# Designs tried in a protein design chat: VH-VL binders against Rho GTPase-activating protein gacF (gacF). Part 9

Target 1, 176 residues: Rho GTPase-activating protein gacF (gacF), of Dictyostelium discoideum (Social amoeba) (q8ssn9r234to409)
Amino acid sequence: EPISQSTEDYTDIPRIIKMSVEYLFEKCLLVPGIFRESANAMELQRLSQLFEKGGDIDLSEYTDPHCIGGLLKLYFREKPIPIFPYDLHKRIYSVLNEEDSNIKVKSLLESGLGKGQFLILRYLFELLNAVSINCNVNFMNYQNLAICFAPSLIQSFDLSCYDVIERLIENYHSIF
Short names: E, the ipSAE of ESMFold2; O, the ipSAE of OpenDDE; V2, 0.75 times the mean of E and O plus 0.25 times the DockQ between their complexes.

## First folded at step 1 (VH-VL)

Design V9 (framework fv_vulinacimab; at its last look DockQ between E and O 0.07; V2 from the best seeds 0.00; counts 0 for: pae E 10.8 > 2, placed apart)
Fold by ESMFold2-Fast, scan of step 1:
Structure V9 (fold): chain C 176 residues (1-176), chain A 117 residues (1-117), chain B 112 residues (1-112)
Amino acid sequence: as target 1 above (176 residues)
Amino acid sequence: QVQLVQSGGGLVQPGGSLRLSCAASGFTFSNYAMSWVRQAPGKGLEWVSGISGSGDYTHYADSVKGRFTISRDNSKNTVNLQMNSLRAEDTAVYYCAREYDWGFDYWGQGTLVTVSS
Amino acid sequence: DVVMTQSPLSLPVTLGQPASISCRSSQSLLHSEGYNYLDWYVQKPGQSPQLLIYLGSNRASGVPDRISGSGSGTDFTLRISRVEAEDVGVYYCMQALQTPFTFGQGTKLEIK
């Protein structure tokens, strides 16, 4: 039984995600506390509204990298249905320490997510993995990033959600 | 068959320390978050602390923050609760419980902790 | 913290009669996916608590059909259609939406 719905047609990765992830990947991997530090609330709200309006956006005009990081988290937090289904995380959690766990996790993601959801999560986790690799400079390891993103992606504070998100960040190359 | 077997309770004076242990069998221990839930004599249930399957994430009730530490050893299939600076109000039966995302499906037998002079 | 309030706290019932226990939460337990993160437990004399109902209305394994859960958001009910001797115990609701997990005060069901 399908767990979740796919994204919009034509582009499987929404513009807000694609632009934000590309900017963060190119310019912000070494920013201390990226995704943990709070954005200026008014700047974040303006940027969010600008994307909703559909105008041309130049992210280089936003000097606070935490604003762009906050935008990405806000996008997932505000979805009416979590991008990462709660039921899917339960299934993944049950196999985390089985033999061939990463192969099983990959299969569960591919069968449990719509094409657009899978592509969005693959795109996001590539960024989060890259951030974690630079944790000696940015102070955001896979555990820190799981704390920042699990509540937004799954929209749950259950402890198992953090283990699942942590696994996807740490073992990105084996899973996606 | 899932089993949770508890140990480590007893009588301790206020300000003392005690360590509770819960030995798990019959399931892949590291795939489950574990919690401690207590019950004071004649009172209801109070969730005390939880730990994720990996052991990387912990949560505590405000009543025990800074005094209690939850930990686990996945190689030995045990979850532990280190209780420091004990107060008379901590007197309770302490249960370890296996957490699934919809609640606690298996509970240990309970361990009595009495904090009294 | 989410506050859970049960009523009644004491429930004397005649064998074979129905019984109902109410549980109210200070915040909605309805998740955006459509699930109510509310559980019901029973603690029989001398025993550890045991799960009866999860996600508001789903019976745990081995729980008889005469026991049912209903409700959504902030108001929930546990109902026993015909009380039997083995139902004696203290019943607790618990919210599982967020930590700290919080329980109601408990309802003691006794046969009169």
Scores: ipSAE 0.052, ipTM 0.668, lowest interface PAE 6.0, mean pLDDT 87
Fold by OpenDDE, look of step 2:
Structure V9 (fold): chain C 176 residues (1-176), chain A 117 residues (1-117), chain B 112 residues (1-112)
Amino acid sequence: as target 1 above (176 residues)
Amino acid sequence: QVQLVQSGGGLVQPGGSLRLSCAASGFTFSNYAMSWVRQAPGKGLEWVSGISGSGDYTHYADSVKGRFTISRDNSKNTVNLQMNSLRAEDTAVYYCAREYDWGFDYWGQGTLVTVSS
Amino acid sequence: DVVMTQSPLSLPVTLGQPASISCRSSQSLLHSEGYNYLDWYVQKPGQSPQLLIYLGSNRASGVPDRISGSGSGTDFTLRISRVEAEDVGVYYCMQALQTPFTFGQGTKLEIK
């Protein structure tokens, strides 16, 4: 039996997620290799600490998109509990090829996630879908983005994780 | 009523090629990742390769990267392993296995691959 | 790669007596949700491997109660109470945390 996942950390969309996603939407949809290119480790750590300390943060003049993309991935990866429950991912995986799969997946997400988790994931997948739409310019299609995020979101290397995350990105509008 | 039936294999010279096939039945094939695991004569088990249900994602052991290719045809309920540039150390019984949750719950009967000059 | 180490490699057991196999991983297999990415398999003479235990302590379908898995993190144990003749075979632990999936060396259980 899986341990009950605490949703307290996801009651609201954290400031770091909100600011990062907004920045990425505004400035990074056409950036080649966004989320795939490595960020400067020192800068990534600096930004992470800055958000943890709180205070006023302004990204309006920030010019390194890969650091912000990296920061977003790092946030999910460093969470003690993955935002995407493993069991939920498995249940979704089992219905991916069934009739009306999008409706079933939507139902599973809504019933299997806390409100905060759902809002965060919806926001994230909105961004990822937008990025994927511009894959002819940024070279980040559904598959590439799934490879970048699946391990961080589910904190597993199960091959089924990639299929699930890819489907959620591809069919964002039908699922969310 | 899950069944995995393997075919292919045999004797081949070093540098040669073989193709293994595994036919699945009794379950929704595309909903399960599949793997190949091999066992050299008198030795233990070694994971070789895995493929997601959709076929979009593949993983390989370092020992076979660049030489082996795993693929699947969900319309035919088959998973295949194309083995090129075979070496003597590739000699083993190869098993196809269904990945379920956190383990391999069903296994094929095994296929012997012998690489020898 | 995650290295899996089993002990003992050979396990002669008298019928009706208990048996224990140890498995250690080079890194923690504990998931944040409380699962351990550790499986146990048995390969009986002339047969394909069979799943015995998954997620460290869950018995696969058809596995009798006298077989159990325990442990967490990096140390795991498979226990067989009252060993029977049908238990003869080679037992393997396997980590499912990350690819490549890696097996222990195997433990050969034999009847004395």
Scores: ipSAE 0.090, ipTM 0.673, lowest interface PAE 2.3, mean pLDDT 91
Fold by ESMFold2, look of step 2:
Structure V9 (fold): chain C 176 residues (1-176), chain A 117 residues (1-117), chain B 112 residues (1-112)
Amino acid sequence: as target 1 above (176 residues)
Amino acid sequence: QVQLVQSGGGLVQPGGSLRLSCAASGFTFSNYAMSWVRQAPGKGLEWVSGISGSGDYTHYADSVKGRFTISRDNSKNTVNLQMNSLRAEDTAVYYCAREYDWGFDYWGQGTLVTVSS
Amino acid sequence: DVVMTQSPLSLPVTLGQPASISCRSSQSLLHSEGYNYLDWYVQKPGQSPQLLIYLGSNRASGVPDRISGSGSGTDFTLRISRVEAEDVGVYYCMQALQTPFTFGQGTKLEIK
């Protein structure tokens, strides 16, 4: 189900997102190159099909973090409507260098996102912030993570998208 | 407006040293990896070295390893290239460039380094 | 190192006509996420290089839609559908997949 169309809190989080983020939080904050390293293509396809079928899925002993990272990005990239609206990112970009920019960004997110979009993005950016905090071990600072995620979240290669996503990762606690 | 302003070039004899500097403005400097790319007179582009936004990670082309050192000072918004044991083959215009992982979106004006007897 | 090979090295064209530049990589530039880590740059006379195309086919800000990139894996093409006088310069492809980042030899585009 398209995330941008959801109006329900918490219960609208797609299972693929919930399980992937939980796995990554629990097991992957110290994994070198998480979200940048290539997934095993055959395994990525297998997991994607498994989630599509809606069967019983248990990741508790799963051992391929790069596949879970790739699965999460693939989910957002393939949606017909991006989870992060393009026009919202332009508005956020225009205030990034202003005084009190994080207050303005927070306000723009709160007014510009539907409730379901906000919940999913808050959950995702909490994970990305946690990964970036451990960049001395995993080598994924907020700049690297923004490069990996902006094209999937906004479905645009405009370079302004990178700047917006990295601000949200770096300043998660002030903005969300 | 993103600006990269370079300094520090000149004429030097083989075996000598130079330090190139690149001053950044118009963006949050510590958020961006930086590279040096050079172009010998009448020739194409050659990537020389790169440094992560934090400064913790550096990379070098084989042709300059052990002779060149990239560094940055995030408090001064500068990236520098210390060039030691210079050779005639190092003669080039040197560009600093801001990178995203997928390439170089902004370039400095270039600084000529000439290594000649 | 990934070797990048451009052809032609010199490209005289008539104003208003199309132009194409080929770039070949010694190994695939296609990442498992479906992006090709291939850029195109132009260096106009007396200027620094300027990004035109990133990730194989995406235009940088301010690049007109008559300039496009295509291809995948090891074979890439830059196309100008209608050459203008302002297009004069040297065009470079570059792989951004792994360090050392490597450029093609350059293609000099000139108006006949």
Scores: ipSAE 0.005, ipTM 0.556, lowest interface PAE 10.8, mean pLDDT 86
ESMFold2 (binder alone), look of step 2: mean pLDDT 94; pTM 0.952

## First folded at step 4 (VH-VL; framework fv_vulinacimab)

Design A1 (from V9 with heavy chain G50A D56R H59Y; at its last look DockQ between E and O 0.56; V2 from the best seeds 0.00; counts 0 for: pae E 11.8 > 2)
Fold by ESMFold2, look of step 4:
Structure A1 (fold): chain C 176 residues (1-176), chain A 117 residues (1-117), chain B 112 residues (1-112)
Amino acid sequence: as target 1 above (176 residues)
Amino acid sequence: QVQLVQSGGGLVQPGGSLRLSCAASGFTFSNYAMSWVRQAPGKGLEWVSAISGSGRYTYYADSVKGRFTISRDNSKNTVNLQMNSLRAEDTAVYYCAREYDWGFDYWGQGTLVTVSS
Amino acid sequence: DVVMTQSPLSLPVTLGQPASISCRSSQSLLHSEGYNYLDWYVQKPGQSPQLLIYLGSNRASGVPDRISGSGSGTDFTLRISRVEAEDVGVYYCMQALQTPFTFGQGTKLEIK
């Protein structure tokens, strides 16, 4: 099957992503189990609906990091087209063991994603990289984060998805 | 040509251990997840365990968790199943299988494991 | 765990006639990109299983076009348009969406 781009228009970073990532960067890099711990289901639905309806949303005094982490994962999981195309991940997986693999992965991302998808993923993976750097405190290394995020981003439980997402987290600065 | 050649197996007492091996050739082994699937005599197929291409992620059926360990050596193109604390219900033909496009497109010849007093 | 239920479990067929095997999953196997994570395998007497159909409807290499897969979501069908003697064996559906991967009980196809 050919590598395809998402049919969704990602030319703008959705507000839910931007605000969630900013909140998590600012307040949550040291939170134990971030992205692994469960969110309250009722509060998660409330926030999701609030972002859907629009209006003024202010997270500056919000106090539940696990709910914001859950909201971010939920956003990607519910997309009808995964932000990370399955076929693209297969192409990336095929080069992970090659020399200069990070250069090849970068090229595949740039050619295989729309501009908006790339920007969203770069923003997300910057956060995930920062969380993994603090894993001695938050207990979320790049492997743990890949387990939490690969199913939401690619919408697949193919075991190769974890290896791909790990590489993107661990080698963020070389790839993005 | 893709080949999966199995070895190991045999007769063992309950509580004993065996190690199954599966040697791969004809493809870039580290790019593929591998699974073990078993079939008890006269019964259907049961998935047992899987390991990702890199070897970093492993998965187990509940019936074997804590007793079986899947591993791979990508330098030798082998996937292995260490089976400990064997029970009579583990008696089966064990197949290794390559995962591609979410199908098991190539299967080994099968290795019989018999757990009997 | 995703439960896979096949019917019938025993399928005696007349040579040259069509055959159908049904497979139902306890949850949808449809991926958001339109793929169904459902495989069909056959195990012929004395042999290892072999892949017939993957992703719901794609024929594996060497599988004749008289064997086809159809369906979506939770309901799937394997069809053999014209049964031949070589089709004798046990047919399994399997969900490949998530671990633990789970098989149906098997359908034994025999010539009457």
Scores: ipSAE 0.005, ipTM 0.569, lowest interface PAE 11.8, mean pLDDT 86
Fold by OpenDDE, look of step 4:
Structure A1 (fold): chain C 176 residues (1-176), chain A 117 residues (1-117), chain B 112 residues (1-112)
Amino acid sequence: as target 1 above (176 residues)
Amino acid sequence: QVQLVQSGGGLVQPGGSLRLSCAASGFTFSNYAMSWVRQAPGKGLEWVSAISGSGRYTYYADSVKGRFTISRDNSKNTVNLQMNSLRAEDTAVYYCAREYDWGFDYWGQGTLVTVSS
Amino acid sequence: DVVMTQSPLSLPVTLGQPASISCRSSQSLLHSEGYNYLDWYVQKPGQSPQLLIYLGSNRASGVPDRISGSGSGTDFTLRISRVEAEDVGVYYCMQALQTPFTFGQGTKLEIK
């Protein structure tokens, strides 16, 4: 069953992330292939531009959930600096199989990320975890979601990044 | 000392199968993605396949998709390449290589695979 | 796929003289943090390939400082300030931006 969005304060999260994640939580947890299916490139670009211009946006006017999913991925991909700092994923990977790995991973995230980065990622992975829980309907398990997001979050094709992202999604409740 | 020691390969007819193996030592095997790279006689290098440290993610060149399968056993520090439906154009020396960040920093000695009728 | 193009394909060099190899990619290999997903390898006669440069300009362990990598975006250069006999081999650039990883055609460095 779908999981409700956290009631935590996300005032420090960018508008585009907040609106996208909220919409996806509410409307798209059961959408087959969410984050995997490609959106219309032109529509995605238009939507992205609307956010950049700071216009009043109503996501309910958009009928393609994949456009909103694409927007979320695009945000991370287009950041000047990846939200995961250089080598953080490697440090995380190195402890994934150790005792108390979740505690260690949490510590690495908290020490390696700025406050804003951590909040954004926590919010994102809450959504991804919720999506993965409904994988029997949407066909998006931990692995599929990791494939979709790891390159955008880390902006690297280091293959260890997929394992890291997958673990963060799977163990969201213990890590964040 | 990091070492990659390959085994397998040989001569096979078109349509046949071969299995390559690469045994790793001198490092924490599961912390590294592994790749196979091949080199046809007198030709350049071609990336063939990769597998993540955990083995959960695999990647293939279009030329081998559906025919080759990469796998690993982290308990034995081995990476394998199962090659089915072999073609003449698959004839090459195959190398296993350890991925380090964005490069292959250690390579096996190579294994010759010859596909010929 | 990202296409890698090397030039020249054959590079005869006199001992002690400098050598330069060019590599171009069909798309930018530049990372947001300023490094490039570009490696250089050398395959010496009868040997396996070995890493020379990673991330565009970082020397791998054991690589002498007379060998250097430079460039950014789509244009890269490998330089050897003073060619030695041990430098004979085929040099390859490789993009590590995305799968499939793709190599240049190779440049054969020989002593005149």
Scores: ipSAE 0.022, ipTM 0.611, lowest interface PAE 4.9, mean pLDDT 89
ESMFold2 (binder alone), look of step 4: mean pLDDT 94; pTM 0.954

Design A2 (from V9 with heavy chain D56K H59Y E99K; at its last look DockQ between E and O 0.03; V2 from the best seeds 0.00; counts 0 for: pae E 16.2 > 2, placed apart)
Fold by ESMFold2, look of step 4:
Structure A2 (fold): chain C 176 residues (1-176), chain A 117 residues (1-117), chain B 112 residues (1-112)
Amino acid sequence: as target 1 above (176 residues)
Amino acid sequence: QVQLVQSGGGLVQPGGSLRLSCAASGFTFSNYAMSWVRQAPGKGLEWVSGISGSGKYTYYADSVKGRFTISRDNSKNTVNLQMNSLRAEDTAVYYCARKYDWGFDYWGQGTLVTVSS
Amino acid sequence: DVVMTQSPLSLPVTLGQPASISCRSSQSLLHSEGYNYLDWYVQKPGQSPQLLIYLGSNRASGVPDRISGSGSGTDFTLRISRVEAEDVGVYYCMQALQTPFTFGQGTKLEIK
């Protein structure tokens, strides 16, 4: 049975990811509750369908940051294979408390991810780190963000997933 | 205004224990890793221990592993250092410091610990 | 552990003259995204340490332009272009790449 393969080129970020992350970087780092507040389900589905159909999409005057945040999470949650492999997170979890843990985590990411997966995750975690830096205004620290994103990225509710995603957000510059 | 206010220093005999506290205000405490850095009299700075914002990940210099325990209470905005089996070499001013991600950008006022028989 | 070595350990300087402090690490501090995980701190007499420079070359808030950091990999330099009386203190480099974070021995800047 045929299985779809993800894009492995390091410069080939899916349009929905690229546009959502750019919108959130440019307009939403200070938005209270970003990624935590619920998106309107009907609007979220409308945007999801627009991206799926292709064509020209312009978010330059779009006004609902919570819908764009929701769209990003929905994209990862709905993938048939999680963008962040479950077995990779277990390997990372096993080294989190070791000396030089960030270097070991970086090595595990580099060996355990395809080029396309790594590029997408680096791009996402750059955004999540930037959001967490502004948590005094937006109220979204790296722990809050991990709670919001780990179930979508790994497609698991194991508590170890939150610890792994927290490390990647908090230590983005050392790990990615 | 970011503030780190320390307490808990003192004089103790070798083999004794002390607990240092650092109270944080003016920022979202749970977002920041915290560390303890010490300075023996007339000597340089030595990083001692660190703790992640969640409190789940702790790190120690080899000189204090097994004797010191770092902890935090994010509901009270405090970071603590439990120091057991103290030795004369642990005599120092102890600073708590906030790790911004790129450096220790705010430091407490320092707390003197003296271990002497 | 990453060993940090400063030179000189004592630096007498005439007011208004430049000062330069060298810091070397036992391994590269350059991360794959291009950042050098090297900080500089000053401890003025009777005070807590203060961050001066992070990531090799970025000035912390409130640090004057006459104080700068440069270098990459294993070799780093702190420069004060024009020493003022308020610059008296002990300067430390620190690697922030991996635990245990480690400081150099310190450089005591003094007015001669």
Scores: ipSAE 0.000, ipTM 0.466, lowest interface PAE 16.2, mean pLDDT 86
Fold by OpenDDE, look of step 4:
Structure A2 (fold): chain C 176 residues (1-176), chain A 117 residues (1-117), chain B 112 residues (1-112)
Amino acid sequence: as target 1 above (176 residues)
Amino acid sequence: QVQLVQSGGGLVQPGGSLRLSCAASGFTFSNYAMSWVRQAPGKGLEWVSGISGSGKYTYYADSVKGRFTISRDNSKNTVNLQMNSLRAEDTAVYYCARKYDWGFDYWGQGTLVTVSS
Amino acid sequence: DVVMTQSPLSLPVTLGQPASISCRSSQSLLHSEGYNYLDWYVQKPGQSPQLLIYLGSNRASGVPDRISGSGSGTDFTLRISRVEAEDVGVYYCMQALQTPFTFGQGTKLEIK
């Protein structure tokens, strides 16, 4: 079932994230393989540069949803500092199987992240949760999405970070 | 004290199957990813497979994809490697190892797998 | 896959002398926060491999100060300031950034 965007005030969210996420909510929730399929590298780079230059951008002019999905991943991957600070995912992982784990995870995120980081992640995981809800159509379940985003968010391929990302997607409403 | 104790392995004909097991103790098993690394006789180390702490995510080297299956039972503190369609080039000492961001910090004693007609 | 290249492959060393092993990766192993996903391992004769250095320059537990790791990006070096008899074995670098994890060819350190 398609889900509508339930965004709060995201005035502190970077323009590139805000526009990309909004587009993906509106146009791409049912796109098969969204975030998994590769986009044209040149087009992706061009679009990224347009955002960096601060020009007027109309994402409706783009016909390839995978380019917008790729743009979102690229943003996190190209950050000077990963949106997840080092070791935060480890601390989160350590409490995933504890009682009241969602509350504990939330506390760790709020204490371990800056306000801006937390807002960005909340917005991102709202989208990812919505995408996962429609996995019967887009084939992107919690695991698939975690595989797609964990490297960009944490910038590590350790074999424990995916569980963290999956949990955040799955339990978005309880954690964020 | 962290310990990894391996079992299984042995001699098998090409096309045959073997199962390796690694029993862990001395740490919270589910908090750590586990891997299998092999070493052919007189050769270097080759990463074979890995599994996340929860067991939900599995990873394989291209050389073993479709033939090997890694699994774990966190209630028993064990990680296993099911090896099917074995080939001569799979002959090696196989090690289980605990993986974290600071590397493979603990290793099993190794298990010899010999694939020969 | 990330290709790891070690040099030399054979390293005969006189006791008490320094030793150096080079490791290169086909792509950068540098994390945005300055960490390098590069490990060093040693396999001593008849033993399982053991971790020496993790994240490029951190010594694992029990590793003596005379052993150190350095480098960043794609070029890394393992140094032993004064080689001892117990240092005999095969040394491996490994990238831990992404799967499949890949090892260098190994460097066999021997005493002359």
Scores: ipSAE 0.032, ipTM 0.639, lowest interface PAE 4.0, mean pLDDT 90
ESMFold2 (binder alone), look of step 4: mean pLDDT 94; pTM 0.958

